# Miniprotein binders against p81326: the designs that were tried, part 168

Target 1, 226 residues: p81326
Amino acid sequence: MLHFGGFIMEINHISKILEKEREEYIRNKVEEYLKQGFSKDDAVNKANQSWRTYIGHRIQDVIYNLLKKFLKDSGLKVTTDKALNNRNLPEELDKVKRLIAINYGEYLFLPDADVIVYKVENNDIKIIAIISVKNSFRERRFETTYWKLKLKESPVTSHIKVFLATPDKDNEISYKCPNGKPKKMRIILEYELDGIYFLKEDFEETEKAKHFGKIVEDIIEISKKL
Key: E = the ipSAE of ESMFold2; O = the ipSAE of OpenDDE; V2 = 0.75 times the mean of E and O plus 0.25 times the DockQ between their complexes.

## First folded at step 14 (miniprotein)

Design Bj3 (at its last look DockQ between E and O 0.90; V2 from the best seeds 0.84)
Fold by ESMFold2, look of step 14:
Structure Bj3 (fold): chain B 226 residues (1-226), chain A 83 residues (1-83)
Amino acid sequence: as target 1 above (226 residues)
Amino acid sequence: SDAEKRAEQLIEFAEYLIRLAEEYLEEGKPKFAIEWLKLAVRFLQMALEKARKNNLDELAERIEKLIERAKELIERAEKIKES
């Protein structure tokens, strides 16, 4: 088994390293938007939105590579929403895409599933888990919860575990009752999702809210039951 | 063995981190590359500790060489940062 304390502690450095880019990134983006004719206030707002997208994709890439490396010896495969949106999908990924699609009558749409874990057995594909990566909860707070509820509605997708991975640098969901006051967002996310995995040290750990480094073993254990 | 598999997983993730750092160097961002390289070394040190505790001597020697290579990359990145 992995050294839990050491592995967990080192994983938490990922978000710290990425955050060091923030000041330079925002400064450069503000300059770009000002040159495009935006007001200072608009340029700052757009730069902050751009940063949230950038950092989210960077965290997603690291999480993808971590899961790919640590899950492969357990017969588990990993892909991303970006890979599934390519025009020329390999047959295996096309099947993964179809297995996570949500039915809206005559329309089929993909959930916003940043990282997808699945296994292949005798040409059968079984989706194990979807991990949504959120750097900030300022916008789209309950998107992940919505997709969990939609996946639960179909017998084909109801088994899929839906996890949230986050550094939660601004402590938006780190504690259920900070200073004795219930934090609605944390409470609802923890209730509805199958797990919340924090890329930092300081948060309230529960049965569903855990250090991100524990996600590998959790996924492996879930896969044994499917 | 399970210990060997876990050490190899740590190595492969560290190699990803090194490749990520090299991309930052190509972008002219040695300060950030150094941070990723330091993290890669920490994962390699975990792999080395696992290998040594389980008497995987050939694996341990390979990991030691990877750590040395990563440290050499840090030195090169530091020189670029000073320019």
Scores: ipSAE 0.777, ipTM 0.915, lowest interface PAE 0.8, mean pLDDT 88
Fold by OpenDDE base, look of step 14:
Structure Bj3 (fold): chain B 226 residues (1-226), chain A 83 residues (1-83)
Amino acid sequence: as target 1 above (226 residues)
Amino acid sequence: SDAEKRAEQLIEFAEYLIRLAEEYLEEGKPKFAIEWLKLAVRFLQMALEKARKNNLDELAERIEKLIERAKELIERAEKIKES
């Protein structure tokens, strides 16, 4: 067992380190937008939007690399939707792309899949899980849920587990019923998704809501049943 | 062994963090590079503990060298930050 305590604590530091950039990033972007002729209020708003995009990509990259390294020895492979957005894919990734595609009649579209976990057995690919990584939920609160529901509609994709990984910086989904008031977003996400994994300590743990440190083990266990 | 595999996983992730820190240095952000390097060192220390507890001496030596390298990078980053 990885001394779970130390590993868990270090995972929490990932988000803390990333958030340290915010003040400097915002300041620099505000200055940039002011120089472009935007008003102070517009500059601040644009800087905040830019920050959300920036930090979102950063945390996704770190989590992708973490999962890639810690799942490698289990025979599991990891990729991203971004890696699948290529015209010239290796055969393996082309198969992965096809196996996560959602049918819209005349069109096939990929779900948002920040991280895709799959295994290769006897040249056959099995998709194990899709992990959506969200730093905050301000814009697209139920996007991951939509993709989960769409994946359920096909026997080709219905087995794919969909997880959400988040530091939940704004405490939007950390608790189900804080002060006796139900948090709609937490309840719905937990109900519809296969799991929520927190990159923080302060949250309500349930069967489906766990610390991110457990995700590797959970994915490995799922992979053995598929 | 399972212990060796876990140690290697920690090492590989730490190496990623070191590369990430180097990117921050290239971007002129030594303050944040230092934070990533410190995190890398902590992961390497976890790997080292695992290696030592399982009498993986060669692996332990490799990890110690990586820790030393990471610390040297921290020192370099601190100098850049002060300049």
Scores: ipSAE 0.858, ipTM 0.940, lowest interface PAE 0.6, mean pLDDT 93
ESMFold2 (binder alone), look of step 14: mean pLDDT 87; pTM 0.854

Design Bj4 (at its last look DockQ between E and O 0.90; V2 from the best seeds 0.84)
Fold by OpenDDE base, look of step 14:
Structure Bj4 (fold): chain B 226 residues (1-226), chain A 83 residues (1-83)
Amino acid sequence: as target 1 above (226 residues)
Amino acid sequence: SDLEKKAEQLIEFAEYLIRLAEELLEEGRPKIAIEWLKLAVRFLQMALKLARENNLDELAERIEKLIERAKELIERAEKIKES
């Protein structure tokens, strides 16, 4: 168990670092766009759009690398949907790609899978989990839920756990019923997904809503049952 | 040992963070690079504690060298930040 009390704290610090980066990033991008001749308002808007894309990739990469390193010794492998977007895949990754594909009749499409955890046993690949990483929920709030439901529709993919990892900076899903008012998004995501993992301390913990520090252990435990 | 494996996991993640910080330095972003480097050092310190508690001297030495490297990068980044 990476129950280093320190480990949980450092995970929370990841989110804080990402927040610190925003101010500098926005400032630099605003300056860049102003130099390009955009108005102040346009520059700010473009900078914010650029930030959303940038920070989304940043947090995904950090979480991917974290999971890759901390799952390695458990015999678990980690990849991404981006790594699968190649015509010439190694056999192993080609199998992974096929095992997460969703059937739409004439077409197969991959779910959004920021992180894919799988194991190889006796040359057979078993997909264990897909982790969606969301920095914010401003757009595509139920996209991860959609993919979970689609994966459930096939006996090939129904066993795959789908997790959401988020710092939830805007507290959109941190609590189920703040001030006595149900948060629809939290309730639905928690109901439909196999787990929500928070890169923060201030959230309502439940059986499915946990601190991100528990995700490694949970994945390892799931892997033993497959 | 399981503890040795955990230490190595921490090291490898810290090394990733160091690389991330180096990329940020190349992009001219020393302030945020420093934050990632400090985080890397904290992970390495956790690994170092594990190594020392298990009398893994060679591993401890390796970790100490990585900490030193990270600190040197912090110093470099601070100089860049001030320029």
Scores: ipSAE 0.825, ipTM 0.931, lowest interface PAE 0.6, mean pLDDT 92
Fold by ESMFold2, look of step 14:
Structure Bj4 (fold): chain B 226 residues (1-226), chain A 83 residues (1-83)
Amino acid sequence: as target 1 above (226 residues)
Amino acid sequence: SDLEKKAEQLIEFAEYLIRLAEELLEEGRPKIAIEWLKLAVRFLQMALKLARENNLDELAERIEKLIERAKELIERAEKIKES
């Protein structure tokens, strides 16, 4: 197993590094916007918006690469929604895309699936899990739960595990009852999803809410049952 | 073996972190690049511990060379940071 040499602990350093990057990034962007003639208030708002986009892509990239490297020797393959949206899609990935797409009449949409884990057995592709990567919950708080519910509607997709991965820097979902009051977002996300994986140390652990470093062994164990 | 596979996984992730740090150095961000490089070294040290505890001498030597190269990159990044 991957519980050697503090693997879980080292993974939590990722979010610490990301927070250190934030300070430098915001400062540089504010200076850039001020030079363009924006007021201080506007420059700060724009810099924060820029950071949210930048860091979202960074977290997804790190998670994708982590899963790809640590799952490959278990017969599991990893792809991304970005790869599935390429025009020249290899046949294997085209099948992956079709196996997770939701049909809305004339339209097909992918669920909130930043990272997709699948396996190939007996010339068949089986989707194991999709992982939604969220840096912040200010926007689209329950989008991931909607997609889980849609996947559950069909026996073809009902087996697919839907996970949420997040640093949750601002403690938006880290605790079920902060200050004695139930946190609706955390409670509903934990109830509906198959797991929430935190890229930090300080959160309320439960059967479904775990350190991100546990996701590798969890996916491997799930894959053995499919 | 299973232990060699685990060590290779740690190495490959560390190599990704090194590439990430190299991109950041090219963008003029040595402070953050050093943090990613330090994390890469931590994963390589985990792989080295695995190799040594299981008497995988060739693998351990390979990992030691990778750590040395990562530390040389940290030294280079420190010089850029101090400029």
Scores: ipSAE 0.808, ipTM 0.925, lowest interface PAE 0.7, mean pLDDT 88
ESMFold2 (binder alone), look of step 14: mean pLDDT 88; pTM 0.861

Design Bj5 (at its last look DockQ between E and O 0.87; V2 from the best seeds 0.82)
Fold by OpenDDE base, look of step 14:
Structure Bj5 (fold): chain B 226 residues (1-226), chain A 83 residues (1-83)
Amino acid sequence: as target 1 above (226 residues)
Amino acid sequence: SDAEKRAEQLIEFAEYLIRLAEEYLEEGKPKIAIEWLKLAVRFLQMALEKARKNNLDELAERIEKLIERAKELIERAEKIKES
């Protein structure tokens, strides 16, 4: 579908462009925190933490917009968990919110869902997929897996595909068994999730681990079976 | 047509990237803005190739105008970067 050989290459540039901002961002934040009276070490640590949050949001926004544009003509709609965090939702989004909610007995909570793909047919909403977008895995290694497992527990949500999209900058999950040593995180994520999509070239491709350029086609294909 | 739809998808994404670049310019980050604009141009070029191959002349013209706009923004950003 988007087998524009060029498209795959350009997707890889997204992460590269975002990372170019890091040096300047860190410098500016360090200066800011120093002015606030923090020590140099504290300022650097705070700046790095700020960067992780900042870059995480940036990549999520880009991926959201990418998927929104490239899924539009397939009759698929895209939203985010953030958009669902409103008391006054349109009927459609209120239905989406309810259809992804996880039951905890007295409470319903939403899974982390950076991107939610759904279709509307005959005024019925079908949730197709949830995509978690992660720039790095330092703090939340199996969060997406947790949500996948929780979604499987209900017949209402068990059909929802859960994908992970990542540039995997630190090569934490790019290979299953580099140097003969199993990468626990890669193996578990690939086993539990419906797919992992890489915004990079250097990774071990498998049936479930693919380049991000394939995600649009995969989602469209899944949507036809639901 | 499928080709037209694909071209439009590329255009719309490129337009998003242009807006993103404009935000970076407003934030005083012309270097990064330029990179986003260059990426937008590449997506538009892909759209243009598709439009031309399918004899979508009106769409091709629209894409060319968008490329021109993006290039103008690059020039502006470069001037800001040098100041």
Scores: ipSAE 0.837, ipTM 0.933, lowest interface PAE 0.6, mean pLDDT 93
Fold by ESMFold2, look of step 14:
Structure Bj5 (fold): chain B 226 residues (1-226), chain A 83 residues (1-83)
Amino acid sequence: as target 1 above (226 residues)
Amino acid sequence: SDAEKRAEQLIEFAEYLIRLAEEYLEEGKPKIAIEWLKLAVRFLQMALEKARKNNLDELAERIEKLIERAKELIERAEKIKES
């Protein structure tokens, strides 16, 4: 089931379904902006920007729900950066927030942590992994690696695995040497991060670059070692 | 059992996908809703195969009913798309 085959392949359909939505989404959004009085060019630009935000939130929501359902029976809990940024945090989530925060002198900030996996044993919280969800590498290419390096600086956070989850529709990091030349983004991301999980079939698989469907088993195995 | 737990996980994720599809139907997007529902049925079929292989008859009956409900929702979405 989780080992290979149908489960892994069906999960990869998530990004395919989301891409089928794009054309209709953009067409409808352009119409809305035109009705609001924007020019055609402005409406198109705004619609494309709206799509990028929408698709990012949708992928994150699906990943959150997948992990929540499949990790529950292993004693693992899942939360999001959105939940941790609420002003009225439950005590458990407040502890999670403090356990991943990075000190910048007078201020504390959370790393790029779209989805956080943790466990609770007795009254002790252990952060297992942080998953960064990224659709495009045009902006903030190495932000996730920066946060991994910051987490490594403290013995309190150095154990936290940092994963990247991506559909990588435009093949920006899918292959290490796509035309005989090393792809800097793929090489550095794979070297620095604990894993890259692709929401598609067509990519160069390595020990660290895997089908997204493998992430559940990997997280469970890591949690057994903590 | 481990088989029962795995089937329940597949069911729970499929139920999330069905709820997601229902949101798309409420937004007037039946074409996309059908795609999410088809994916949900595939996860339910994996759960059903697991349940039958392990002689979990009550669970298998529950899964069959969920598949029927998902297929009924697909039928409703197809009618909305065609209208």
Scores: ipSAE 0.779, ipTM 0.917, lowest interface PAE 0.8, mean pLDDT 89
ESMFold2 (binder alone), look of step 14: mean pLDDT 87; pTM 0.856

Design Bj6 (at its last look DockQ between E and O 0.78; V2 from the best seeds 0.81)
Fold by OpenDDE base, look of step 14:
Structure Bj6 (fold): chain B 226 residues (1-226), chain A 83 residues (1-83)
Amino acid sequence: as target 1 above (226 residues)
Amino acid sequence: SKLEKRAEQLIEFAEYLIRLAEELLEEGRPKIAIEWLELAVRFLQMALRLARKNNLDELAERIEKLIERAKELIERAEKIKES
């Protein structure tokens, strides 16, 4: 238990470190854009947009690597949608790609899948979970929900668990009914997704809304049932 | 053992964080690099506690060397930050 507590605390530090980077990053980018001839206001806006993209990729990479390392010994493998965007895929990854593809009639498209967890048994691949990693919900608030619903429509993909991992720094989904007012986004995301995992302590815990420290165990447990 | 595996997981993640910090140092961002290195050290310390508790002396020695490396990188980063 004590070791788990320590691990949870360190996971929370990941989010804190990422926030500490913001001030320096914004400052440097503002200076860069000012040198390019942008106004102060434009420079600030562009810097903030750049930051959102940058930090989004950073947190996704950290979470990917965390899951990859901590799921390895369970026989589970981890990849990303980015890794699947290759013309020359190894057979294993080509199978993974096909097993998460969504049918749109004439076309197959991949869901947004920041992290894909799968197992290989007797040369057969089983997709266990897709984890969407969101630093903030300012854009595409229900995108993960859309993909979950689309995956549910096919017997090929209906078993795939879809999780959301977030620090939720702006407290957009940390609580269901703060001050007695329902938070639409939290309620819908929790209802439609298989789980929400927070990289923070200050949130309303439920059966589906948990601390990120539990995601490894939950994925392993799911993998045993498939 | 399960604990040995957990220690290795912590080590591998810490090694990733060290690499991340090294990249940040190359980018001229020592302040953030230090933060990641300190986190790496904390993960390694967790692994070290597990190794020692289970009398995994070879693993403990490996972890101690990694901690030393991370600390050396912190010192280097601090010097860069002050320059």
Scores: ipSAE 0.823, ipTM 0.931, lowest interface PAE 0.6, mean pLDDT 92
Fold by ESMFold2, look of step 14:
Structure Bj6 (fold): chain B 226 residues (1-226), chain A 83 residues (1-83)
Amino acid sequence: as target 1 above (226 residues)
Amino acid sequence: SKLEKRAEQLIEFAEYLIRLAEELLEEGRPKIAIEWLELAVRFLQMALRLARKNNLDELAERIEKLIERAKELIERAEKIKES
């Protein structure tokens, strides 16, 4: 619904805000760990781990709130993996949880679905999309593609769109062929996923790799087809 | 109406950003709180332009009051930052 450049530009500002906080956050955490008696090297490692957790949770919360506000008037609802892990789940969310679970014989596992978009029609629930939020690709580079492939194996879940949302500050997946050399991670993620949404301006845009501000319109259009 | 719904969505997201900034102020982080407040004001200004362009006077007045409140929070945060 929002196609003008102002919305996209302001959305891309989110990652810039988070980067401005990084240096202060890490400095304060290193000081905190040094006072606890850790070595300099251990304090730095712990501070960086703390930052990655902090920024990851912040980005997820912002994305959740954005989608919740902008999708509501299209009859779409939004929840999170955190909400689905509650001990006493409301009936609606219990149904959402059951509809994304993957069966591994005797075991049931939820995919890593940071944010989940669904709709309710006549008390029937249809999962539209899951969004995986990644700040870095240092570990679990292809975790999201694994879950997409598993969801595709069943006709019950094969319709679920799997998106990746990322600031990609370090340009780990921003371009297909940086400096003329194919970037395996970008190429495989784009091939396997239904979309990659960047919280920044500078990346190679394709049919599947888009500005994050476009995600609202894309989800609404997908929901009309389901 | 579609235009009113779009403006309300921008307002609601801006109100979330303001609450986020207020939490950061309570944690003693005025520098980053100002950044989130300035972003909230930008979303409110988008909503205001939409309301004015479509002659939604009551909505525009409500948005102007929200912008004023956010700017007062920025001024308060600036004083905390300087101390």
Scores: ipSAE 0.818, ipTM 0.930, lowest interface PAE 0.7, mean pLDDT 88
ESMFold2 (binder alone), look of step 14: mean pLDDT 87; pTM 0.864

Design Bj7 (at its last look DockQ between E and O 0.79; V2 from the best seeds 0.80)
Fold by ESMFold2, look of step 16:
Structure Bj7 (fold): chain B 226 residues (1-226), chain A 83 residues (1-83)
Amino acid sequence: as target 1 above (226 residues)
Amino acid sequence: SSLEKRAEQLIEFAEYLIRLAEEYLEEGKPKFAIEWLKLAVRFLQMALQLARQNNLDELAERIEKLIERAKELIERAEKIKES
């Protein structure tokens, strides 16, 4: 029931639909930047960066809404980094924010936690998982791994699962040893993180590298152990 | 039942996808709105299959009406695209 084959297949259409926007989005942004006086090369670079930001936010919103809808009947709640950075934070979310913050002496910082799953039991909040959403790995390739390592340093946060969700359209981490050569990024991410969830069909599936559609059942299972 | 809850979850996610498509229409992007609407219909069809397999006739009728409304929105988006 929880892992319908059709569900997994239809989830993979999300990234396909988003990729169809790329050409038109970039073309329109290049035109905008040219009108602002940028050179052609600068306009193209800025348009591609704009696209990466746009599609990252869009994928994050879809993942947030998917998890919110499919986890609610299991007693699990979902929030985002954007919601936690809002002023006048409700008490519940303020507690969530404090439970994932990393202490750097005089400073407290949130990890790169695009989507956060938690539960409330006996007036207590338990953080279950943090999902980092990456459309591409051109920049900030191992930041998710850094945050996992920081969360492991404290018994208060060491239980928190850290997942990566990605369409990986350019196959930067889809295979461990393409053409017999180890892909450092895939190997390190898979080793250090609790899971990688692909929003596509074409990748090397392992115990930690799975179809995104399986993330709901994995989170529910983890929540029962905590 | 857990199957009825799953069908409701599929419906709610499809409703989110419809709202996402409406954002694309407001941005003047009907061809992409149509893609999101078609995906929403696929999730509604999965919910309909669950409802029918479990003899949830009232739920199935609700889902059929939602599919009709989504298809009408596709037709409107196609008119906007052609204009």
Scores: ipSAE 0.830, ipTM 0.931, lowest interface PAE 0.6, mean pLDDT 89
Fold by OpenDDE base, look of step 14:
Structure Bj7 (fold): chain B 226 residues (1-226), chain A 83 residues (1-83)
Amino acid sequence: as target 1 above (226 residues)
Amino acid sequence: SSLEKRAEQLIEFAEYLIRLAEEYLEEGKPKFAIEWLKLAVRFLQMALQLARQNNLDELAERIEKLIERAKELIERAEKIKES
């Protein structure tokens, strides 16, 4: 128990460390955009947009590597949608790509899948889970929900668990009904997704909303049932 | 053992964090590199505790060496930060 508590605390530090870069990053980007001839207001706005992209990728990379290391011994493999965006895929990854593809009639498209967890048994691939990693929800609030619903429409993909991992820096989904007012986004995300995992301490815990420290165990348990 | 596996997982993640810190150093960001290295050390300390509690002396020694390396990198990063 004590070791788990320590692990949870250290997971929370990941987001804190990343956020420490913000001030310096914004300052440098504002200066860069000013030199490019943008107005002060435009420079600030562009810097903030750049930061959102930057921090989003950073947290995704850290979470990917965390899951990769902590799921390895369970026989589970981890990849990303980015890794699947290659013309020359190994056979295994090509199969993974095909098994998460969503049918749009004439076209197949991949869901947004920051992390993909799968297992290989007797040369057969089973997709276990897709984890969407979001630092904030300012732009695409229900994107993960859309992909979950689309995956449910096919018997090929309906078994795939879809999780959201977030530090929820702006407290957009940390609580269901703060001050008695329902938070639409939290309620919908929790209802539609298989789980929400928080990289923070201050949130309303439920059956589906848990600390990120539990995601490894949950994924392993799911993998045993598939 | 399950505990040995957990210790190895912690080690591997810490090693990733060390590599991440090295990338930050290459980018000229020693302040943030130090933060990642400190986090790596904390994960290694957790692994070390597990190793010692289970009398995994060889693993403990390996972890201690990694901690030492991480601390040396912190010292280097601090010097760069002050320059």
Scores: ipSAE 0.863, ipTM 0.942, lowest interface PAE 0.5, mean pLDDT 93
ESMFold2, look of step 14: ipSAE 0.805; ipTM 0.923
ESMFold2 (binder alone), look of step 14: mean pLDDT 88; pTM 0.874
ESMFold2 (binder alone), look of step 16: mean pLDDT 88; pTM 0.874
OpenDDE base, look of step 16: ipSAE 0.862; ipTM 0.942
ESMFold2, look of step 17: ipSAE 0.734; ipTM 0.900
ESMFold2 (binder alone), look of step 17: mean pLDDT 88; pTM 0.872
OpenDDE base, look of step 17: ipSAE 0.863; ipTM 0.942

